# VH-VL binders against q8ixk2r445to577: the designs that were tried, part 10

Target 1, 133 residues: q8ixk2r445to577
Amino acid sequence: FFGMLQNKGLTDYCFDYNPPDENQIVGHQVILYLCHGMGQNQFFEYTSQKEIRYNTHQPEGCIAVEAGMDTLIMHLCEETAPENQKFILQEDGSLFHEQSKKCVQAARKESSDSFVPLLRDCTNSDHQKWFFK

## First folded at step 3 (VH-VL)

Design xd2
Fold by ESMFold2, look of step 5:
Structure xd2 (fold): chain C 133 residues (1-133), chain A 123 residues (1-123), chain B 107 residues (1-107)
Amino acid sequence: as target 1 above (133 residues)
Amino acid sequence: EVTLKESGPALVKPTQTLTLTCTFSGFSLSTRGVGVGWIRQPPGKALEWLANIYWNDDKYYNPSLKNRLTISKDTSKNQVVLTMTNMDPVDTATYYCARLKYYGSGRYGMDVWGQGTMVTVSS
Amino acid sequence: DIQMTQSPSSLSASVGDRVTITCLASQSISRYLAWYQQKPGKAPKLLIYAASSLQSGVPSRFSGSGSGTDYTLTISSLQPEDFATYYCQQSYSTPYTFGGGTKVEIK
C-alpha cells in the first residue's frame, strides 16, 4: 500500500514525518498530524517486506523501533528489512511490531499538545487501528 | 552511586556452558529506557559487544553468537544473567556488564561499567 | 555488519598537545556513536555520546564531532591522565560494533 496512514480512534490524524534537517532524515520521531495530503510528509509505502517506507525523499527512510524504546523513528532502509523495521498491518487494522510483539497506538506526547505513534501492549482500542487512505 | 559487578567462574573447559551474573545497585532495571549490556575483551584485543537487555525485557544479541547466548534479568534482585554455550579457547576474555543509559530518542551510552571478570577457556 | 575503522592505531604525544582520533564507519551511522576511554587493567569509561555530547563529569577538553561515516574525538590539551586507549562504538544497528582502538602514549 501507498498513501496516508490514518488512525481510526484519533480521527483525521495520520503518520507524518518532517525532519528538521533535510540532509539528515535518520533519528527523528514519526509524529501524528492532521491528515491533509498537501505535501510529501504524510505519504508512506507499506512493502512486502513489512516495512513502512518514507520514500518521497532520497535516500529512503524506513520506520524502526530501537531497542528498549517505544517510539517510532526513521532509519535508512536496507536491502533486507531488519527485524526492528518489520510491522504487520493486520486485517482488523492493528499495526503489530514483530520484534517487540507490541502494537502501534496513537498517543498524546507527554507535556505537549502533539500526538505520536507509540508501541503499547496490543488491545482492541480504535487508537491501535490504522488504515491507508 | 551506580555500580555493577560481574561474577562467575574464572576457568571453564571447552564445550562447557558459561554463566555470568551482573549484580548492580543504585538503579533499577524497571526504569523505562534503562538497560544492561554485556561486552567482552580478549587479552590485548578490542572490545566486542555481546548482548543487551532492557527494562521492558527486550533482548538483543550479537548475531555471530546469537545461537550461543541467552540473557535474562531479575529486576527484584537487581541482576542480569548471561549464559554462553559451547565455550571455546577463543572465548577467553574479560567479560564486562554495563548500564545502558538513554539520553533521548535513539541516543544511548554505556555510562557505568563493572570492573570485569576474566574467564579462561583451556583447550 | 557495520565496521568501525579507527585511526591511528597508536600515537605518541606530550602533555599539552592537541590530539585527534578518527573513526570511519562502513556506512552512515547518523551520529549514533559513542567514545570510550580505557586505562590498562580498568573498564572503559564513557566520554562522548551521540557523536558530540559530553558525558557528565568528563572534562571539557574532550570533544566529539562528525556525521555520516566520519567521526572525530579531540583532546584540546592532553593531560597526564589522558594517556589511555580510546574506542568508538556505533549504536545504529546490531551488532553494536567497536572500533579497534587508539592507544595514546607518552611523547
Scores: ipSAE 0.014, ipTM 0.657, lowest interface PAE 8.3, mean pLDDT 88
Fold by OpenDDE, second read of step 4:
Structure xd2 (fold): chain C 133 residues (1-133), chain A 123 residues (1-123), chain B 107 residues (1-107)
Amino acid sequence: as target 1 above (133 residues)
Amino acid sequence: EVTLKESGPALVKPTQTLTLTCTFSGFSLSTRGVGVGWIRQPPGKALEWLANIYWNDDKYYNPSLKNRLTISKDTSKNQVVLTMTNMDPVDTATYYCARLKYYGSGRYGMDVWGQGTMVTVSS
Amino acid sequence: DIQMTQSPSSLSASVGDRVTITCLASQSISRYLAWYQQKPGKAPKLLIYAASSLQSGVPSRFSGSGSGTDYTLTISSLQPEDFATYYCQQSYSTPYTFGGGTKVEIK
């Protein structure tokens, strides 16, 4: 699966990654932004290694959830996907992080009008449902 | 100043449950990127990681002991509790709690340790 | 689980000596590696984190290097207070695992 990763509950919002430096793509937070379909910062790939890959630049980035954190952070992809980079996109649309055993939820950023994907306990909320478009 | 201190029984009988409490000061488990880990060390042997708990209540256990371990936190009391069931003489060790400090890029370090508490499992 | 093979298990050295301790991971740990010092009857003390970053308050004679699976702790000039047991530890994945330790003794 590849393309825009769009949230069901937060209508018209997609995964978005826009690092301030194109030559340093790791270490920043993945956010949610209005789906615009222009690719680039909204183009992601779900791989056979269960990675959510950001491959607009080399080396390629992979979304990770770091221990003790609830945000999605870009790391470098590795030959063998590390545990903190493994996600399961389930049939019901839930995006499950294997290591933390939590689900990715669209949420409002604190004290902001912006939105971010956050790791939360898995629920039946549409805000935890995702699909590639 | 960051400090941690382990408390609990010095002696446990086989098959009983060990409950250890880590009381800390100088930091809070409400702080993003902070955690507390438990490590044990049998006399004259190497260190063994047991479990971690983080500010967001994420919990990680050593799979070799997973079914025996439960870790929890009380942020208001600055305490982390570790329970270990079905204790055996092989579990005799000094038990440490330590602060997990986030250093970025998913890296944590156990930068401050308690003095440790010796737990002997004997009938 | 990731195994950490530490070598040597023990060594004898004199004050002023250069000491090198090696840690080999069973797989790449991407510099998620820490070094600890432990003295008898005391808790471990963090020396190095992220493979090569010196913990605050640790003397500059301590240094860490390495990547992938191979890592090294170096004491450039051994001091009397450095006689202790040293451990490497990976935090790349759970369970965290430690090396077997290296006891640095007085020659």
Scores: ipSAE 0.275, ipTM 0.815, lowest interface PAE 1.9, mean pLDDT 94
Fold by OpenDDE, look of step 5:
Structure xd2 (fold): chain C 133 residues (1-133), chain A 123 residues (1-123), chain B 107 residues (1-107)
Amino acid sequence: as target 1 above (133 residues)
Amino acid sequence: EVTLKESGPALVKPTQTLTLTCTFSGFSLSTRGVGVGWIRQPPGKALEWLANIYWNDDKYYNPSLKNRLTISKDTSKNQVVLTMTNMDPVDTATYYCARLKYYGSGRYGMDVWGQGTMVTVSS
Amino acid sequence: DIQMTQSPSSLSASVGDRVTITCLASQSISRYLAWYQQKPGKAPKLLIYAASSLQSGVPSRFSGSGSGTDYTLTISSLQPEDFATYYCQQSYSTPYTFGGGTKVEIK
C-alpha cells in the first residue's frame, strides 16, 4: 500500500512530514495535515516488513515510535526493520504498533490547533482508523 | 538528588509470587520520556534486564519472562511495582530498579540505580 | 534477541595501563550502546551512553567508540579505583541485553 495515509475520524487529514532540511530527514515528528496529495510530504508506503516508509528521499525514512514516547518520529530505515518501526495495518483500519501494543490515533496537539498522530490505547474510534488513498 | 530504593521480601518460597516496590525521589514519572527499569543479577553472574515502564504507562518485558512479569506505576507515590509469579530457585538474585533517562533519538541510559535488594528463593 | 559478546571476560593490568574492552553485537545496534562499571557489592554505574557520550561526573580517561556491531570501551590510564567489572548494554531493541562482563583485576 502507498499514497496518502488518511484518517477516517478526522476527516480529510493525512499523515504529513516536512523536514526542515531535505538532506537530514530524520528526527522530526510526523504530523497531520489536510490531504492535498501535492509534493512529497504526504506520500508514504506500507511495506512487507511492516514499515511505514517515507521514500521520497534518499536515504529512506521509516516512522518509529521511540520507547517512552507517544509521538511518531522519522528514523532511518534499516535493512531489518527494528521493533519500534513495525506497524500492523489491520483489516478494520486500525494502525497497531507492535512493540507498544497501542494504536495510532489522530489527536489534537497539546496547546495547539494542529493535529498529530499519537499512540493511544486501542479503541473502536474512527480516529484510530486509517486508509491509503 | 535522584535516588531509588527497592523494597520487598528477602525470602520467597518456590511457586510463590514476588512483589517488589521501587520508591524514588528527585524526579517524577510524569515527566515526558522518563522511565523506570528493573534489572536482576544472580550471584557472581551478569546483569539481566527484566522490564521497563515509562511516563505514559508504556510497558516492556523480557520475552523470556513476560508471562511471569507485571510492571505498574503509581506516579503520585513515586513508586513502581514489579510482580513475578511462579518463583524458582533459579530466580535468586539481586534485583535493581533504575531510572531511564532519555537522551533523544530513542537513546536511554540507566543513569541512577537503587542499591538493589537480594531475593532468595528457597523452600 | 540481540546477543552482546564481550571480550575479554577478564584481564589483569597495572595502574597507568591503557585498557581496552570490546563488545560485539549479533546485529547492528546503531550506537545504542551503554557501558557500566560495577564494583563488588555495589550497583552498576553508568559510564558511557550512546556509544561515545560520557556520563556526567565520569573521568575523561574513560571513552567509548564504535559503530554497527563493534564497540570499545577504553581507559586511557588505569587508576586504582578503576578495578571493577564492566558491562556493555544495547538499547537498540527490547529485550535490552548486556554483555557477559569484563573483570579488570590488578596485576
Scores: ipSAE 0.412, ipTM 0.842, lowest interface PAE 1.2, mean pLDDT 94
Fold by ESMFold2-Fast, scan of step 3:
Structure xd2 (fold): chain C 133 residues (1-133), chain A 123 residues (1-123), chain B 107 residues (1-107)
Amino acid sequence: as target 1 above (133 residues)
Amino acid sequence: EVTLKESGPALVKPTQTLTLTCTFSGFSLSTRGVGVGWIRQPPGKALEWLANIYWNDDKYYNPSLKNRLTISKDTSKNQVVLTMTNMDPVDTATYYCARLKYYGSGRYGMDVWGQGTMVTVSS
Amino acid sequence: DIQMTQSPSSLSASVGDRVTITCLASQSISRYLAWYQQKPGKAPKLLIYAASSLQSGVPSRFSGSGSGTDYTLTISSLQPEDFATYYCQQSYSTPYTFGGGTKVEIK
């Protein structure tokens, strides 16, 4: 699968990666933004290694979760996907992060009107259901 | 002021279980982005990371020692406890606990350390 | 596991000298690197986080640089209190790993 990764509950919002430094694409948080259908910053690929790849810039980025974080950040893709970069896209639309045993949920960023994908205990909430558009 | 202090036995016999307590003040482990880690240093050797526990109760262990290590926290007591089973003379080291502070963009640093507690394993 | 190799293992320097310590990662760690100073009998002290960011309260003579696999810690003008062992540490992936240390000795 590839395209825009949209949330079922937080309608019209998609995974978005737009680093503030154009010369450093790794290490910044993945956010949610209104789906526009136009930006390279909203185009992701789900691979057979359970990676969510960002192929817009070189080197290729892979979404990861750092130890002790519940936010998704961009890392370098590796030949063999490390455990912190593996997400299972389940039949019900849940994105399950294997290493932490938590699910990706659309959530409001603390003290802000912006939205971000965060790791949360798995529930059957539509805010935890994702699909490629 | 942020402080951490390690406590536990100074002498442990081979095969025994080591229990170390890190007591801290000046911060809370309920604060998002904060954690506590354990690091050890054998006499005259380099630092070796053992385990981390974070505000959300996420736990990470050094894989070479994972089957021997357990880390837990009691946020109401401001304590983190590390247990290490089946102690061996090679585990003789100074054991440190340190605060893990999140600086953004996925990056952590161990910004405040305890004084360390020396654990000798011998019989 | 990511291996962190520091060089040199030790060096001798005089007050006022420019000292450079290098740290090589076995794979790219995207600037997820910290530097620590340890004096004999004391706990380590954080100097630099995120490869180049100076920790509050650390003198400006300390600086970090590098990217990918290659990182350096520089002390622009060595002071008497800087004689210590320095360690790099990656936090890109678990397990967190430290370099072997570089001992900065009085010449």
Scores: ipSAE 0.359, ipTM 0.811, lowest interface PAE 3.2, mean pLDDT 89

## First folded at step 7 (VH-VL)

Design yd5
Fold by ESMFold2-Fast, scan of step 7:
Structure yd5 (fold): chain C 133 residues (1-133), chain A 123 residues (1-123), chain B 107 residues (1-107)
Amino acid sequence: as target 1 above (133 residues)
Amino acid sequence: EVTLKESGPALVKPTQTLTLTCTFSGFSLSTRGVGVGWIRQPPGKALEWLANIYWNDDKYYNPSLKNRLTISKDTSKNQVVLTMTNMDPVDTATYYCARLTYYGKGRYGMDVWGQGTMVTVSS
Amino acid sequence: DIQMTQSPSSLSASVGDRVTITCLASQSISRYLAWYQQKPGKAPKLLIYAASSLQSGVPSRFSGSGSGTDYTLTISSLQPEDFATYYCQQSYSTPYTFGGGTKVEIK
């Protein structure tokens, strides 16, 4: 699967990665933004290795969650995906982070009106359901 | 002032279980982005990371220790406890606990360390 | 596991010398690297985090650089209190491995 990764509960929002410096794509947080249908910053690929790849720029990035954090950040992709980069996209649309045993949820960023994907305990909420458009 | 201090037995017999306690002050393990890790150092050898526990109770273990480690926290007592089962003479080392501080962009550092406690495993 | 190879394992230097210590990761660690200083009988002290950021309270003669697999700690003008063992540590992937250490000895 590939395309814009859209939220069922927050229906107009998609995964978006817009690093402040395009020459340094690692270490910044993945956000949610209004789906624009133009790919680019919102184009992701779900791989057979359970990675969510950002491959519109070189080098290719892979979404990860660091130990003790709940934010999704961009890492460099590895030849063998490390556990912190593995997400299981389940049939019900939940995106399960294998290492932490938590699910990706669309949430408001604290002290802001912006939205971000965060790891939360898994529930049957539509804010935890995702699909490729 | 932030301080951490390790406590536990100085001498352990082979096959016994080691329990170490890290008692800290000057910060809370309920604060987002904070954690406590355990590191050991055999005499004259390099540092080896053992386990981390974070504010949200996320736990990470060094897989080379074959399921011998358990880490837990008591936030109200400002304590982190590490247990290691089936001790062996090769586990003789100075054991440290350290605070994990988040510096942004996914990166942590161990900015304050305890003084260390020497554990000798001998019959 | 990511292997961290630190070189040299030891070096002898004089006060005022420029000292360079290298750390090589077996795969890219995207600047998830810290440097620690350890004096005999004492706990390690954080010098550098995120490959190049100086920890508060650490003298400016210490600097870190590098990317990908190759990282360097530099002491621009060695002082008497800098004779110690230095360790790099990657925090990119568990287990969070340390290098073997570089002992900086007085010449």
Scores: ipSAE 0.050, ipTM 0.703, lowest interface PAE 6.2, mean pLDDT 88

## First folded at step 8 (VH-VL)

Design oc1
Fold by OpenDDE, look of step 9:
Structure oc1 (fold): chain C 133 residues (1-133), chain A 120 residues (1-120), chain B 112 residues (1-112)
Amino acid sequence: as target 1 above (133 residues)
Amino acid sequence: EVQLVQSGAEVKKPGSSVKVSCKASGGTFSRYAISWVRQAPGQGLEWMGVIIPIFGKANYAQKFQGRVTITADESTSTAYMELSSLRSEDTAVYYCARSRYYGRSSFDYWGQGTLVTVSS
Amino acid sequence: NFMLTQPHSVSESPGKTVTISCTRSSGSIAYNYVQWYQQRPGSAPTTVIYEDNQRPSGVPDRFSGSIDSSSNSASLTISGLKTEDEADYYCQSYDSSNKHWVFGGGTKLTVL
């Protein structure tokens, strides 16, 4: 699966990654932004290694969850996907993070009008449903 | 093996429009970007625009905005470039070229080129 | 926006080394990758250097790319020049500010 990773509940919002430095693509938070179908910031790939890859640079970036965090952060992809980079995109659209045993949910960022994907207890909410478009 | 095969040469009158096709084979069409690049006789390469089929939206060089339209048909793995209000200076070989979906990538495969001649 | 400037032409004898420069007018040359394309007469361009100065399969190691941040330029170096290397060479990069691909003006390489 590849393309824009769009949320079902938060209509017209997609995974978005826009590092401030194109030569330093790791360490920043993945956010949600209006799906615009332009550029490179909204193109992701779900791989057979259960990675969500940001394939705009070499080496490629992979979404990871750092210990104790509920945010999605860009790390470098590894030959063997580490546990904190493994996600299961279910048939029902839920995106499950294996290590934390939580689901990715579209949420409003605190004290902001912006939105971010956050790890939350798994529910049947459409805000936890995702699809590639 | 990836191939880009373009439509044949065109002869057009000034003020008319031309639509060139570029059919891709041997790869996953939707995962790549198709750019159009032209080359006037004896001149250099000029980027015109790009489309990423999976996005369905094209970006254009400012020089051609309003006069060029790039589209893609995923079902046939074909990209199109339509240039309207043709002028004599639009006489050129038009290439389609494939790249990764990110802008930092190279054009790794090229069509054979389509000569468009604009003359009265 | 930026432009890429190349010399119009370069010439060298077989077996020698030639370097083609590509200077970026604004922004860092290293901000986005610089690609190099070879175009022989009557043919479509082909990639000889891409991304982080990588060579595609089939391109001999006589071809190499480099970046010089001090001069804000990229260079294509061809060692052991052969007659078959006679062609036009174009540098290319990406302008993130306007999401445009940018080509240099091209350099005609003549093998004497």
Scores: ipSAE 0.051, ipTM 0.730, lowest interface PAE 2.6, mean pLDDT 93
Fold by ESMFold2, look of step 9:
Structure oc1 (fold): chain C 133 residues (1-133), chain A 120 residues (1-120), chain B 112 residues (1-112)
Amino acid sequence: as target 1 above (133 residues)
Amino acid sequence: EVQLVQSGAEVKKPGSSVKVSCKASGGTFSRYAISWVRQAPGQGLEWMGVIIPIFGKANYAQKFQGRVTITADESTSTAYMELSSLRSEDTAVYYCARSRYYGRSSFDYWGQGTLVTVSS
Amino acid sequence: NFMLTQPHSVSESPGKTVTISCTRSSGSIAYNYVQWYQQRPGSAPTTVIYEDNQRPSGVPDRFSGSIDSSSNSASLTISGLKTEDEADYYCQSYDSSNKHWVFGGGTKLTVL
């Protein structure tokens, strides 16, 4: 799958990666922003290795969650996907993080008007349902 | 450092077309948004449209829909803006400008501008 | 579709402070980041403020930006005015609904 990774519950919001330095993409948090349909910072690929790849940079970025954390951050992709970079996009739209056994949920970032994807206990909420367009 | 160099000034008759080029150097071309912005004499800045070269998709301001075509050539790192059915009101300086990311970033690099004069 | 409205001109003496407003006609000013550009005669614009209140490297700290949600406006404030600050200033924001960028009408700053 590839394109805009959208949330069912938070309508019209997409995974978005916009690091402040165009030449250093590692270590910043993935956010949710209004979908624009132009690709680039909202273009992602879900691979056969269960990675979510940031396709607009060389070398490519892969979304990861560090042990004990709940935030999605950008790492470099590796030839074999590390466990912390593996997500299962299930048929019901849930996005399951294998290592943590948690699901990706659209959430409001504390003390801001911004939204972010965070790991939370898996539920049937539409805020935990994702699809590519 | 990123540099945007535009083609030279043009004088055109009403009803004709103009195609302005914008050559990028000193950075990655294909992944960044290239917008076109015009400024009529003594007037403000007006956004016309944008392309992200690697995806080949363009988006246009409603005012110019149907008259403007924005394209990019990755092999030459050059974006183009073509405006058809020219009127005297299209007399303006036309700028290309780069933004790092669609939607939330500023235009961080601008071309020098291309004066297009439309007169009988 | 929304408009960004700026005063046509402002003037102030060297060493003083000026504030240029940018009012959004519909929808919240806080919904999308506001940028500010400086344009000197015969030159292309340059960014002086991005993401509401951030300065690019090389822009003096006497330039600052702010957002006022109650008046639905952004402001560019220039303190310690210098003659080199004489220019046109434009605010700019993104229209998420229509997927395009919107500029304010511009403000001519004169330093007397």
Scores: ipSAE 0.061, ipTM 0.684, lowest interface PAE 6.0, mean pLDDT 88

Design xf4
Fold by ESMFold2, look of step 8:
Structure xf4 (fold): chain C 133 residues (1-133), chain A 120 residues (1-120), chain B 107 residues (1-107)
Amino acid sequence: as target 1 above (133 residues)
Amino acid sequence: EVTLKESGPALVKPTQTLTLTCTFSGFSLSTYGVGVGWIRQPPGKALEWLANIYWRDHKYYNPSLKNRLTISKDTSKNQVVLTMTNMDPVDTATYYCARIPYGDYYFDYWGQGTMVTVSS
Amino acid sequence: DIQMTQSPSSLSASVGDRVTITCLASQDISDYLAWYQQKPGKAPKLLIYDASRLESGVPSRFSGSGSGTDYTLTISSLQPEDFATYYCQQHDNLPLTFGGGTKVEIK
């Protein structure tokens, strides 16, 4: 799949990546922002290796979750996808992080009206349902 | 200041189609991330959700009523319209429209409501 | 569908009392719960969303708490203007569902 990765329970919010240094793609957090389709910030590819790739810019990035963390961080893609970069987009729309056994949820940041994708225990929440458009 | 106001007939006969208009100000459905929903409340009873419409025309309906409901918007008029077919006395209620922030599923500003009685 | 059970269905209280209203969801709703206040003949008013976030302009005597399936609304010191019916609403999953309401009456 290639396109904007949207949340069901937070209508028209998309995965968004806008690193402070355009020449340093790695190490920054993925956020959620209103879907607009402008520039390269909201386009991702879901690959046969179960990666979520930011590949419309060089170098290519792959979304990862570091051990013990709940945030989605951009890493460099590798020839064989590491376990921490594998996400399963399930039939029910849940986005399952294989290594942690947790699901991606659209979460409101504490004391803010900003939103980010975070790992949480898997539930049937519409806020844990995702689709490409 | 955000306001919403419902308008439509106070009396509808059984089998008729109800058309309700929500006219709002202080926000626009061309503004990113907002929506409008409809909720009804029979006299002395709990609230029941009917439908939502969002700024990019995404629509959600209560599945128990989905074949009877149609929601639409006219962004240039700051209006949302709900149509409900085949009205029955059990549909007698106060009907509210309300704003939805952030593309979410809760309602931060409500209209005053309009009472609709279904009787011959 | 997620069933929302409110208790009590009504209560009688005096000005200055602490009032607690509970809402039980039939499944985990991940803190996606809103509370509304409704006075007779008037529209509901949003008090709380995301279980514990106070809507702008709502007095700080109102607070929300809970997680999973069990949620509460607390009014720390009841005021004359707080006599109303209170509803919870899960905003986790479609279809959206409301509790049956809790009527807070003056003693």
Scores: ipSAE 0.619, ipTM 0.882, lowest interface PAE 1.8, mean pLDDT 91
Fold by OpenDDE, look of step 9:
Structure xf4 (fold): chain C 133 residues (1-133), chain A 120 residues (1-120), chain B 107 residues (1-107)
Amino acid sequence: as target 1 above (133 residues)
Amino acid sequence: EVTLKESGPALVKPTQTLTLTCTFSGFSLSTYGVGVGWIRQPPGKALEWLANIYWRDHKYYNPSLKNRLTISKDTSKNQVVLTMTNMDPVDTATYYCARIPYGDYYFDYWGQGTMVTVSS
Amino acid sequence: DIQMTQSPSSLSASVGDRVTITCLASQDISDYLAWYQQKPGKAPKLLIYDASRLESGVPSRFSGSGSGTDYTLTISSLQPEDFATYYCQQHDNLPLTFGGGTKVEIK
C-alpha cells in the first residue's frame, strides 16, 4: 500500500512529514495535516517488512517509536526493519505497533488545534482507523 | 460571525419527502476541514444525529436512516440540503444544521432549528 | 452504536451550588466527548469538546473531566443563566450519539 495515509475519525487528515532540512530528514515528529496530495510530504508506503516508509527522499525514512515515547518519529530505514519500526495495518483499519502493543490514534495536540498521530491503547475508535488513498 | 439557518416546510404528509436547506454565513465549505451536519430533536426528547457533509463532499449518514437520507452542498450558495424520504409521524422534530470544525465530529455553531410536523 | 447514558436525568440546585453531571459510554471513547447546553426553545450550545477543552467564550466555571467510558461536566458555581438541559455527545465513532440529557432546575 502507498499514497496518503488518511484517518477515518479525523476527516481528510493524513500523515504528514516536512523536515526542516531535506538533507537531514530524521529525528522529527510525524504530524497530521489536511490531505492535499500536492507535495511529497504526505506520500508513504507500507512495506512487506511492516514499515511505514517515507519514500520522497534518499536515504529513505521509516517511522519509528522511540523508547518511552508515544509519538511517531522519522528514522532511517534499515536493511532489516528494527522492532520499533514494525506496524501492522489490520483489515479493520487499525494501525498496530508491535513493540508497544498500542495503536496509532489521531489526536489533537495539547494547547493547539494541530493534530498528531499518537500511540494509545487499542480501541474501536474511528481515530485509530487508517487507510491509504 | 458564524450563522446558520434552516428552511423548509413546517408540515409534511406521511410518505412524502422532506427537503431542508441550511443557509450559512461567516464560513465557507470551500475551507478545508469544515463540515456541516444535521441533527434532529423530537419534542421533549434527546438529540439524534442524521448526516454530515464536508468540504470535499465527503458524506456520512446515520445507518438507521441512511436509506432515507441524502445530503448535498452548494458551496457557491453557502447551502447544504438534506432530503428525507417516506416521512412518518415519528419523524416529527426540530431539525438543526450545525457547523463542524477541523474535520471533526462535534458541532460548534448551530442554527436556530426548524420544526417539522408530519401529519395527515 | 455507542450508547451514551447521562445521570441524573434531572436535578435541582441553587445559585452558587456545585453541579456535577455524569456521562457513561458503552465503550471507551478515548476522550472524544462534547458537552452542550440547551435552553428551552433554543439550539444547543457547545461548552466542551475533547472531554476537557473549553470552547471559546464559555465561562471558566464550566469544566469537563474523565477518561475511558466515564466523563463528568462540572459547574463550579451555578449561575442563574445556567439553568438548562445539558447533553453529552461522543465524537469518537460514527454514528454520532448523544446522551439522554440532564435538566438542571431551580431548587
Scores: ipSAE 0.913, ipTM 0.958, lowest interface PAE 0.5, mean pLDDT 96

